VHH binders against q8ne09r852to980. Designs and how they scored, part 23

Target 1, 129 residues: q8ne09r852to980
Amino acid sequence: KFSDLLNNKLEFEHFRQFLETHSSSMDLMCWTDIEQFRRITYRDRNQRKAKSIYIKNKYLNKKYFFGPNSPASLYQQNQVMHLSGGWGKILHEQLDAPVLVEIQKHVQNRLENVWLPLFLASEQFAARQ
Below, E stands for the ipSAE of ESMFold2; O stands for the ipSAE of OpenDDE; V2 stands for 0.75 times the mean of E and O plus 0.25 times the DockQ between their complexes.

## First folded at step 19 (VHH; framework vhh_8k46_1)

Design t4 (at its last look DockQ between E and O 0.66; V2 from the best seeds 0.00; counts 0 for: pae E 6.7 > 2)
Fold by ESMFold2, look of step 19:
Structure t4 (fold): chain B 129 residues (1-129), chain A 126 residues (1-126)
Amino acid sequence: as target 1 above (129 residues)
Amino acid sequence: AVQLQASGGGFVQPGGSLRLSCAASGFTFTNYAMAWFRQAPGKEREFVSAISTSGGYTYYADSVKGRFTISRDNSKNTVYLQMNSLRAEDTATYYCAAHEWFDEYTYLDESDYDYWGQGTQVTVSS
């Protein structure tokens, strides 16, 4: 389970390496960046703003979240687009934390339902058990 | 200077309706979630409703769900509270407030809000 992996530092690093060898590290990077955003205290406004802008620029584009490699279906992408207030808001304005959390949900679902099962079925994982 | 000017209060009978408005100036309105709080005499100030920067997310205290509707017009820098089916227990001074970096964990806590209006009185009595 993904939450169990987060509690095991060594296996988490193995999972990260697995994703990199499969050219699929963007999901874990996105999940981690949003999780870091969620852990920045409300009063550290400069840090929260900078992290939110970084996440938006890196992941909320047609090369990842709104493109063919997205962890979200086209339907789910359209829902997130609508909740964010549209392309104008995404391109030129800050987004509320709940929008980023919704995106993280879709990223986490792919990590848990696609990548983690493949990792747990790998020969390298089985050899360590 | 930042200003939040609430208006639209008054006297109304139980079951009646009022619409409150809060006009904002002195800050980038679209960067702020907006909320309404209320305080009756001798009681603590309590959360009523909040709306995200785009209007895509709304939140309501359980006591007002289904009766009150929050909305915003970003072109007019104004947040509204439509209050229907008013009860005597809704009698209070209503305050609008602004919250930068809207947080789904802290929207209930008045201490997390950056700017406050001076309030508008709502009195519900027969």
Scores: ipSAE 0.050, ipTM 0.457, lowest interface PAE 6.7, mean pLDDT 86
Fold by OpenDDE, look of step 19:
Structure t4 (fold): chain B 129 residues (1-129), chain A 126 residues (1-126)
Amino acid sequence: as target 1 above (129 residues)
Amino acid sequence: AVQLQASGGGFVQPGGSLRLSCAASGFTFTNYAMAWFRQAPGKEREFVSAISTSGGYTYYADSVKGRFTISRDNSKNTVYLQMNSLRAEDTATYYCAAHEWFDEYTYLDESDYDYWGQGTQVTVSS
């Protein structure tokens, strides 16, 4: 499971490298950034806000989350768009914090259901067992 | 100057309905989550409902779930509270409040809200 991978630094690094070789490191990056956001104390509004803006700008665009290789289906993208308040808000305003968590769910889903199985089935992984 | 002007309060019998409105001015409304709080005489102010900046997320106190509905019209800089099936225990002064940048961890705490409106009295009595 993905959670097990998170608790194994060595294997996590192997997974990161695996994703990189498949030009798919953005998923883990996005997940990690949102996880970091979630771990910022809620009393630190400014830090949370800044991190949220960083995440929005880096991932909530047509090159990644709303792009052709999105971790989310078109339906899910539309849902996130709706929750976000539309392109206008995404482009020019701050997103509500829960939207980031929703995005992370979709990213995590692809990590767990697509990439992790491929990683575990890889020759590289087998060679280390 | 920042203003939150609430209206719609009044007297109603148990089981009745009221719709509160809160008109905002003096700040960028679309960047703020909006909430309703209430305070009954001799009691502490308590959270009633909150709505995210885009309206995509709504939250309710357990005591009002299924009966109250919060909504907002960003084109009118207004937040609403539709109160149905009112009870005597809903009697209170209701306050509108604004919170910059909606966070799921802060909407319950009145101390996290940046702006407050004047109260509007709701009295539910036979």
Scores: ipSAE 0.762, ipTM 0.876, lowest interface PAE 0.7, mean pLDDT 95
ESMFold2 (binder alone), look of step 19: mean pLDDT 82; pTM 0.822

Design t5 (at its last fold request DockQ between E and O 0.90; V2 from the best seeds 0.00; counts 0 for: pae E 3.7 > 2)
Fold by ESMFold2, look of step 19:
Structure t5 (fold): chain B 129 residues (1-129), chain A 126 residues (1-126)
Amino acid sequence: as target 1 above (129 residues)
Amino acid sequence: AVQLQASGGGFVQPGGSLRLSCAASGFTFTNYAMAWFRQAPGKEREFVSAISTSGGYTYYADSVKGRFTISRDNSKNTVYLQMNSLRAEDTATYYCAAHEWFDEYTYMDSSDYDYWGQGTQVTVSS
């Protein structure tokens, strides 16, 4: 399970390497960056805002979340665009914190339903038994 | 200068409705989450409702859920509070406030808000 992987640092690193080998590192990177955002104490307003902007710029673009290889369906992408306030807001302004949580749900869904099963079925995983 | 001008308060019978407005100027409205707080005489200021910068997320105190609706019109730099099914305990001065950027963990804390209006009185009495 993805939650089990989070508690096993060695297998988590193997999973990360598996994704790199398959040119699919963006899902785990995005999930991890949003998880780090969520762990910044809310009293550190400037840090949370800065991390939010970093995540927005890195992932909410046509190269990833709004592109052809997005973890989200077109419907889900449109929902995120609406919740964020539209393309102009995404490109030029800060986004509200709950938008990141919504994105993380879609990213986690692909990690758990696509990448994790492929990892667990890989010969590299089986060799470590 | 930053201004938050709340209006639309008044006297109303229990079960009635009011719509509050808060017109904003002096800052980039779309960069700010907006909230309503209220304060009855002799009591602490308490959270009522908040709305994210884009309007995509809304939050309510438990005491007003289902009765109050927050909304914003970013073209008019205005936030609204539609208050239905009013009760005597809703009697208070209602204040609008602005918070740069929206974080779902800080919206209830009045100390996190950057700008405050002078309020509008709502009185619910038989």
Scores: ipSAE 0.395, ipTM 0.731, lowest interface PAE 2.6, mean pLDDT 89
Fold by OpenDDE, fold request of step 22:
Structure t5 (fold): chain B 129 residues (1-129), chain A 126 residues (1-126)
Amino acid sequence: as target 1 above (129 residues)
Amino acid sequence: AVQLQASGGGFVQPGGSLRLSCAASGFTFTNYAMAWFRQAPGKEREFVSAISTSGGYTYYADSVKGRFTISRDNSKNTVYLQMNSLRAEDTATYYCAAHEWFDEYTYMDSSDYDYWGQGTQVTVSS
């Protein structure tokens, strides 16, 4: 279902708008940013590093991924923290690239299991069918 | 000056164990992924193992999986390679290498590593 949504630009946009109306745009933003990171060729180290830093600063903080409304459980947050090398690493150093992929998995999980069902059950979605 | 000093090599019988160490200096160790490569006489240098900057990710060549373990101590600026169940085909000169920032797509490519140490000889023979 989520993969289908990704392959439908129009419907994807509706999903994005749906999330905005629910003040819940961060998950899709995070997922999308990490997806963009993943698509950068590994030969372009500078671009990958820059994008990684951007993602780290935007999402790996107490306001989102490590916050009370995180897409990840406390256990999962701790796992990611461990993989990240701790707050010191997150705040002052570069993260290992695979950590971002782990984050995306958790974000995708909430998108697929929480928001997508709500979207599909919405009156707005029904009206377009 | 950047330095990678490898040690721990030697002569062992098949089934034996060795622990290699590589002490790093002259660069910010915690920002570098570390790896071990090896080269046997008449053969090309090959990837053995790599570890991410924080140690959260480790990778191994298929030929050493289950026998070798890579680890690092960032407080000591040192990377280790525990080699168990050694075989004759493990005989080679082992090299420590450093790669700025860990990326899952580059750890096996020797050309992507920024710094290299001198080799330490490992000989496995009856």
Scores: ipSAE 0.752, ipTM 0.872, lowest interface PAE 0.7, mean pLDDT 95
ESMFold2 (binder alone), look of step 19: mean pLDDT 82; pTM 0.820
OpenDDE, look of step 19: ipSAE 0.750; ipTM 0.870
ESMFold2, look of step 20: ipSAE 0.284; ipTM 0.647
ESMFold2 (binder alone), look of step 20: mean pLDDT 82; pTM 0.822
OpenDDE, look of step 20: ipSAE 0.743; ipTM 0.867
ESMFold2, fold request of step 22: ipSAE 0.179, 0.251, 0.164; ipTM 0.602, 0.649, 0.588
ESMFold2 (binder alone), fold request of step 22: mean pLDDT 82, 82, 81; pTM 0.824, 0.819, 0.823
OpenDDE, fold request of step 22: ipSAE 0.741, 0.743; ipTM 0.867, 0.868

## First folded at step 20 (VHH; framework vhh_8k46_1)

Design g1 (at its last look DockQ between E and O 0.02; V2 from the best seeds 0.00; counts 0 for: pae E 14.9 > 2, placed apart)
Fold by ESMFold2, look of step 20:
Structure g1 (fold): chain B 129 residues (1-129), chain A 126 residues (1-126)
Amino acid sequence: as target 1 above (129 residues)
Amino acid sequence: AVQLQASGGGFVQPGGSLRLSCAASGFTFTNYAMAWFRQAPGKEREFVSAISTSGGYTYYADSVKGRFTISRDNSKNTVYLQMNSLRAEDTATYYCAAHEWFDEYTYMTSSDYDYWGQGTQVTVSS
């Protein structure tokens, strides 16, 4: 059903606004940035590297992915840290695509299992149906 | 109160060795990753080495790899830095630091550390 939302630009914008009012925009922003990374052709290595570094710096920190508001459990956070090669590599290197895909999986799970049900049950969504 | 007391600094000739110790108190030592940072006059504090909570993983700045060895003794609440083949550029105040994390990986950025010692001076000169 998350895929249905992605195909409806009007409802996607409503969902984004819903997340903003719940101080939860970071999940959708993170998901979107990783999806954009996945769409950069492998031939554009400098662009892929720059996007990977941007995603790492913005999301893989104590303020989001490794903090109290993370979409991932502590176990899942530790798995991502292991896949990335540890804090030293997180701080100083780009992340490999498999690591970004794993992060996106956890972010998408929270979007689908927490935020989307709340959005679909929201007063604003019901009024438009 | 939390205390990190670094010691073992001093004057050493180039090529010499020194072992720094950092005794910790006021927190559960085994819950904390430990690190050494250093700051030379006119420079930013820079990462030297870190060790995970269990001691199973160690990390080193490229400039010290192969010359420095970090270790910890959880029974003594102490972290060590064995410094071999010392050079003039190793001259700095060395700080130990601690941060709480429940994994085998550690932070390399000074802003991530919760507690800091007052440092011990290491001077490498002919």
Scores: ipSAE 0.000, ipTM 0.148, lowest interface PAE 14.9, mean pLDDT 81
Fold by OpenDDE, look of step 20:
Structure g1 (fold): chain B 129 residues (1-129), chain A 126 residues (1-126)
Amino acid sequence: as target 1 above (129 residues)
Amino acid sequence: AVQLQASGGGFVQPGGSLRLSCAASGFTFTNYAMAWFRQAPGKEREFVSAISTSGGYTYYADSVKGRFTISRDNSKNTVYLQMNSLRAEDTATYYCAAHEWFDEYTYMTSSDYDYWGQGTQVTVSS
């Protein structure tokens, strides 16, 4: 499980490297950034706001989350767009915190259901067992 | 100057409906989550409903779920509270409040809201 990787720093690094070799490191980066966001205390509004803006700009664009290789289906992308308040909001304003969590769910889904199985089936993984 | 102008309160019979409005000015409305609170005589102020900056998320107190609906029109800088199937226990002074940015951990906490409007009285009685 993906949670198992999170608790094993060495194996997590191998997973990261695996994704990098497959030009698919963005999912893990996005997931990690949102996880970092979630760890910021809700009392620190400025830090949460800044991190949210960073995440929004980096991932909520046509090159990644709303792109052809998105971790989310078109339906899911549309849902996130709606929740976000549209392109105007995404481009010019900060997103509400729950939207980031929703994004992370979709990213995690692809990590768990697509990349993790491939990683576990890899020769590199087998060689370490 | 920041202003939240609430209106729409009044006297209604049980089972009746009211629609509250809160017009905002003096701040960037689209950057703020909006909420309604209420306070009955001799009781603490309690959370009623909240809506995210874009309206994508809405939250309700259990006591009003299925009966009240919060909405907002960002083009009008206004938040609304449609109250249906009103009960005697809904009698209170209703307040609108603004919270910079919407956070899932703070929307029910009155002390975290940055701006408050004046109250509008809602009285439900036969």
Scores: ipSAE 0.735, ipTM 0.864, lowest interface PAE 0.7, mean pLDDT 95
ESMFold2 (binder alone), look of step 20: mean pLDDT 82; pTM 0.825

Design g2 (at its last look DockQ between E and O 0.91; V2 from the best seeds 0.00; counts 0 for: pae E 4.1 > 2)
Fold by OpenDDE, look of step 20:
Structure g2 (fold): chain B 129 residues (1-129), chain A 126 residues (1-126)
Amino acid sequence: as target 1 above (129 residues)
Amino acid sequence: AVQLQASGGGFVQPGGSLRLSCAASGFTFTNYAMAWFRQAPGKEREFVSAISTSGGYTYYADSVKGRFTISRDNSKNTVYLQMNSLRAEDTATYYCAAHEWFDEYTYMDKSDYDYWGQGTQVTVSS
């Protein structure tokens, strides 16, 4: 499971490299950035806001989350768009914190159900067992 | 100057309804989560409901779930509280408050709100 991978730094790095070789590192990057956001204490509003803006700009665009190779279905994209308050909000304003958590769920879903199985079935993984 | 002007309070019988409004000015309304708090005589000010900056998330105190509905109109810089099935225990002075950005960890904590309006009295009695 993905949770097991997170608790094994070495295997996590192998997973990261695996994704990189498949030109698919963005999911893990997005997940990791949001995880870092979640670890910022809620008392540090400025740091949370800054990280949120960074995540929004990097991932909530037509090149990734709202793009043709999105980790989210069209329905899920629309849901996130609605929760975000629309393109105007996404482009020009700060997102509410919970929206990032929703995004992470969709990203994690693809990591767990698409990429992780492929990683576990890889020759490289087998060679290390 | 920052202003939060609450209105819509009044006297109603149990089972009745009221709709509170809070008009905001003096700050960028769309960057703030909005909330309603209430305070009865001799009691602490307590959380009632909150709504995220875009309205995508709403939260309610257990005591008002299913009866109250919070909403906002960002084009009017206004937050609303529809109160249905009112009870005697809902009697209080209701306050609207603004919190920069919306965080799931802080929306219930009155100490984290940046701006407060003057209260509007709600009295539920036979």
Scores: ipSAE 0.750, ipTM 0.871, lowest interface PAE 0.7, mean pLDDT 95
Fold by ESMFold2, look of step 20:
Structure g2 (fold): chain B 129 residues (1-129), chain A 126 residues (1-126)
Amino acid sequence: as target 1 above (129 residues)
Amino acid sequence: AVQLQASGGGFVQPGGSLRLSCAASGFTFTNYAMAWFRQAPGKEREFVSAISTSGGYTYYADSVKGRFTISRDNSKNTVYLQMNSLRAEDTATYYCAAHEWFDEYTYMDKSDYDYWGQGTQVTVSS
C-alpha cells in the first residue's frame, strides 16, 4: 500500500527512482508537495499560502494536471476547474485549500493503482527481496 | 476602507424565513472566503456558515444544517444567508466576516477572520 511505502525510506527512494526511469516523476512530486502543504501548521497562514501558490503554479497547468498526462480524467479535471473558480483564478489568484486535497486524491489514486503495482512487479524490486 | 454591510434582518415568527445580505467593498472580494457568525446576548459569537472564495465549498454549523443556505455572487461582491424554518434559538445579531484565502482548519475560528461587519438583528418570536 502507498502509505506503507511512505514509512520505508529506502523503498520510497527506490520508488522515486523507478518513476524517474519511467518519466513519471511528476505524480510523486505533486503528491509530496501537497503533503508538505498539509503538514504546515494552520497557524502559519503566510507559509501555507505561499506553498499553495507554489503548488498551483507548478502542477495546475496544461503540462500536467490539465493536460494529456494528467492523473485525473477529463471529467475530474473539469470538476477541479469549477471548484477552483476557473482559469482566471488559477492563473492570477490563490486556490482554496480543499482544492489541493482534491487534487492530491487523484494523484494518489494513480500512484497506488498504476505506479505502485508496476514498481512491486519490477525486476529491481524483486532483486532486493 | 474595508466595509461589510449586512442587511435583511428583522422580526419573524417561528417557522418563517429571512434572507441576509452582506455587501463588501475595499478589498478584492474573490480572494476572500466569507462567513456568517451570530451572537445572542450573554453568549460568545458562534460560527453559522462559511463559503470558499470561489463558492465551491460550503460549511454549516450542525444547528443550522438543512435550514440555512450560504451563497455568494462574486460579480456583486455580496454574500447571502437564506434562513428557513427559523426557531427562537436563532435569535441573534448576525455578522458577516471575511477571511483571506480559504482553509479547512480555520473557517470556524472567529479569531482567523480579517474583517467584520456591524451585524444585522434577527428576532424569532411568537
Scores: ipSAE 0.219, ipTM 0.621, lowest interface PAE 4.1, mean pLDDT 88
ESMFold2 (binder alone), look of step 20: mean pLDDT 81; pTM 0.813

Design g3 (at its last look DockQ between E and O 0.89; V2 from the best seeds 0.00; counts 0 for: pae E 3.9 > 2)
Fold by ESMFold2, look of step 20:
Structure g3 (fold): chain B 129 residues (1-129), chain A 126 residues (1-126)
Amino acid sequence: as target 1 above (129 residues)
Amino acid sequence: AVQLQASGGGFVQPGGSLRLSCAASGFTFTNYAMAWFRQAPGKEREFVSAISTSGGYTYYADSVKGRFTISRDNSKNTVYLQMNSLRAEDTATYYCAAHEWFDEYTYMDSRDYDYWGQGTQVTVSS
């Protein structure tokens, strides 16, 4: 049902607000930024590269993806680290674009398997039905 | 000046193996994805294999999957193509190429590659 939520502007905004009140907005922000990256035409290489650097700097750090707030398990964080080429590459160079897709998978899994069920079961959501 | 020096081509029997090398200089190797293309006489240049900047992602044309392995050694600025179970249809000039940054949507299109080597001949025959 995540795709159903994306097509309903009102419920998407309710979901975003739900995440905000649960201090969990980073998952949807990260997912959205990567989705925007994926929608940039591949022929606009400079724009795609710039967006990928923005995403790397904003999310691939100890405050989110590689920290206690991560949507990924420690094992999954380590596999992303390996695919990225290590901390040196993450900190100082650009990442290969497919790494962002791997990150989005973990973020989407948490959105779909943790946050969306909680949102759909919330009293606020039920009251609007 | 940018150089891509391909080597390791030669004559080999069907079923045999060759290892191609491409030594790079004149650019920051770790910022570039690397690929191999090939061209037989009278045919268009075709994609063979690509490897991402970190080496974490590899791609292969369907015709070579399971037989060829691309790899890179970023400490030596070199990309390799291990070619096993060679067939007559693998006969071609093999070119290495470099593409700044790696994107999963552009690796097969020769027009997206910034630098090209001169090629090395691979001939598979009895």
Scores: ipSAE 0.253, ipTM 0.661, lowest interface PAE 3.9, mean pLDDT 88
Fold by OpenDDE, look of step 20:
Structure g3 (fold): chain B 129 residues (1-129), chain A 126 residues (1-126)
Amino acid sequence: as target 1 above (129 residues)
Amino acid sequence: AVQLQASGGGFVQPGGSLRLSCAASGFTFTNYAMAWFRQAPGKEREFVSAISTSGGYTYYADSVKGRFTISRDNSKNTVYLQMNSLRAEDTATYYCAAHEWFDEYTYMDSRDYDYWGQGTQVTVSS
């Protein structure tokens, strides 16, 4: 159903607004940024690296992905930390591209299993049907 | 000057083991994915294995899966290739290579690697 939402610009915008009203827009932002990263041609190494660094700095910190309200479980956070090469790598170096994909999976999981059901059950959604 | 110094090659019987090493210098090792390629006489250079910058991801050619293991020690600027259960068809000159950053789309293509070392010969024969 999340894929359906992605293919409907209007509903996607409603979903975005819904998340904002719940102070939970970071998941969608993170997912979207990583999706944008994935769409950069692999031949544009510099652009991919720059986008990766942006994503790393914005989301891979204790305020979001490694924070108490993370979209990932502690176990999953530890897995990502391991794949990333540790805090030193996260803080001071570039992450390998595949790590971002793993992060997106966890973010998407919360979007699909937590927020999307709430959105679909909302009065606003019902009013548009 | 950038250098990749490979070592550990030699002559072994089928079923034997070798461990290749590649010592890097002249560049920031931790920012580069590392790989092993090999080339047998009369054949094209082929991908053997790759490891991401942090070592979190490893990749292998189908022909070596389960037998070879790639690893790296970033404190020593060295990448390794443990080769077990060696076969005659593993006979080749083995090359280590460095690729800036690790991307899932480029690790298998030799053309995307920035630095190459000199080869070390591996000969598997009874």
Scores: ipSAE 0.754, ipTM 0.871, lowest interface PAE 0.7, mean pLDDT 95
ESMFold2 (binder alone), look of step 20: mean pLDDT 82; pTM 0.830

Design g4 (at its last look DockQ between E and O 0.87; V2 from the best seeds 0.00; counts 0 for: pae E 3.5 > 2)
Fold by OpenDDE, look of step 20:
Structure g4 (fold): chain B 129 residues (1-129), chain A 126 residues (1-126)
Amino acid sequence: as target 1 above (129 residues)
Amino acid sequence: AVQLQASGGGFVQPGGSLRLSCAASGFTFTNYAMAWFRQAPGKEREFVSAISTSGGYTYYADSVKGRFTISRDNSKNTVYLQMNSLRAEDTATYYCAAHEWFDEYTYMDSSAYDYWGQGTQVTVSS
């Protein structure tokens, strides 16, 4: 499972490289950034806000989360858009913290159900076993 | 100057309804999560409800779930609390508060809120 991969730094790095070879590293990057956000103590409001803005700008756009190769379905994208408060909010303001967690769920879903199985079925993975 | 002007309180019988309003000014309303707290005589101030900056998330105390509804109109810089099926134990002074940005870890923490309005009295009695 994805959780097992997270606890194995070496294998996690192999997974990262695998995703890069498939031009699909953005999912893991997004997931990791949001995970880093989640680890910032809630008492550090400024750092949490800054990180959330960074994540919003990097991933919540038509090139990734709202793009044709999104980790989320159109329905899920619309849900996130609604939760976010619309394009105006996304473009010009910071997002509420829970929205990032919702995004991470969709990203994690694709990592776990699409990329992880492919990684585990790869010759490279088999060669290391 | 920052202002939160609450209104809509009053006297109602059990089972009745009230709608509180809180009009904000002096700060960028859309950047703040809004909440309602209440304090009864001799009791501590308690969390009632909160709404995220865009309104996408709403939260309620267990004691008011299913009866109260929080909403906001960002075009009017106003947050509302629709209170239905009111009970005697809902009697309190109600306060609106503003929290810069919305964080799931702090919305119930009164100390996290940056601005507070004056109270509006709600009295539920037969």
Scores: ipSAE 0.742, ipTM 0.868, lowest interface PAE 0.7, mean pLDDT 95
Fold by ESMFold2, look of step 20:
Structure g4 (fold): chain B 129 residues (1-129), chain A 126 residues (1-126)
Amino acid sequence: as target 1 above (129 residues)
Amino acid sequence: AVQLQASGGGFVQPGGSLRLSCAASGFTFTNYAMAWFRQAPGKEREFVSAISTSGGYTYYADSVKGRFTISRDNSKNTVYLQMNSLRAEDTATYYCAAHEWFDEYTYMDSSAYDYWGQGTQVTVSS
């Protein structure tokens, strides 16, 4: 399903374009940025730390993860807020790396349960099969 | 200067309990993950437990899981280790350590920790 799509560069690009036409690019962008973070060699602490700060600033705000278009429910948003140490820590301090993994789970859930089914049911996808 | 002052060790019988404390000063405590390591005579230092900067994530060595509980109080700049059901194998000097930022892949790696306490002795024997 979503993991299968990741192994097909052509269909992955089609999926990305599909999300753009549905004004939903942020889900895949967030998932991808967190996946890149997870692939940075763990011994390179400075690079991992810099990427985590970038992700925090780009996605953990009221325009996406803590807003009405979030892939997470209000309850799930509050759970992530608590695990993060609160809004002040999100805004001004460094965030624990495992929080990003929790966020990726919510983003992946929406990609898999909302966007991927719509993509696979699209006429454009069916015509290519 | 940075200081990590571990306390609460002592002599205890098997099955007993101890609570270790580690008071921190000289750095911004809330930016640091905290951990406990231990070293028995003639052995290398080994990981015991770690807690993330927010306290939202805790980790334990398999040998202590279910018996030990790590916690932190960011208002008192202190990390704790509650040790229950103590056994002779738990005998060691226990060191607290601080790691700037928490990374789930390095918390067991003693070389990743920036600051170390002087340790507190825990001895479990009849």
Scores: ipSAE 0.278, ipTM 0.652, lowest interface PAE 3.5, mean pLDDT 88
ESMFold2 (binder alone), look of step 20: mean pLDDT 83; pTM 0.829

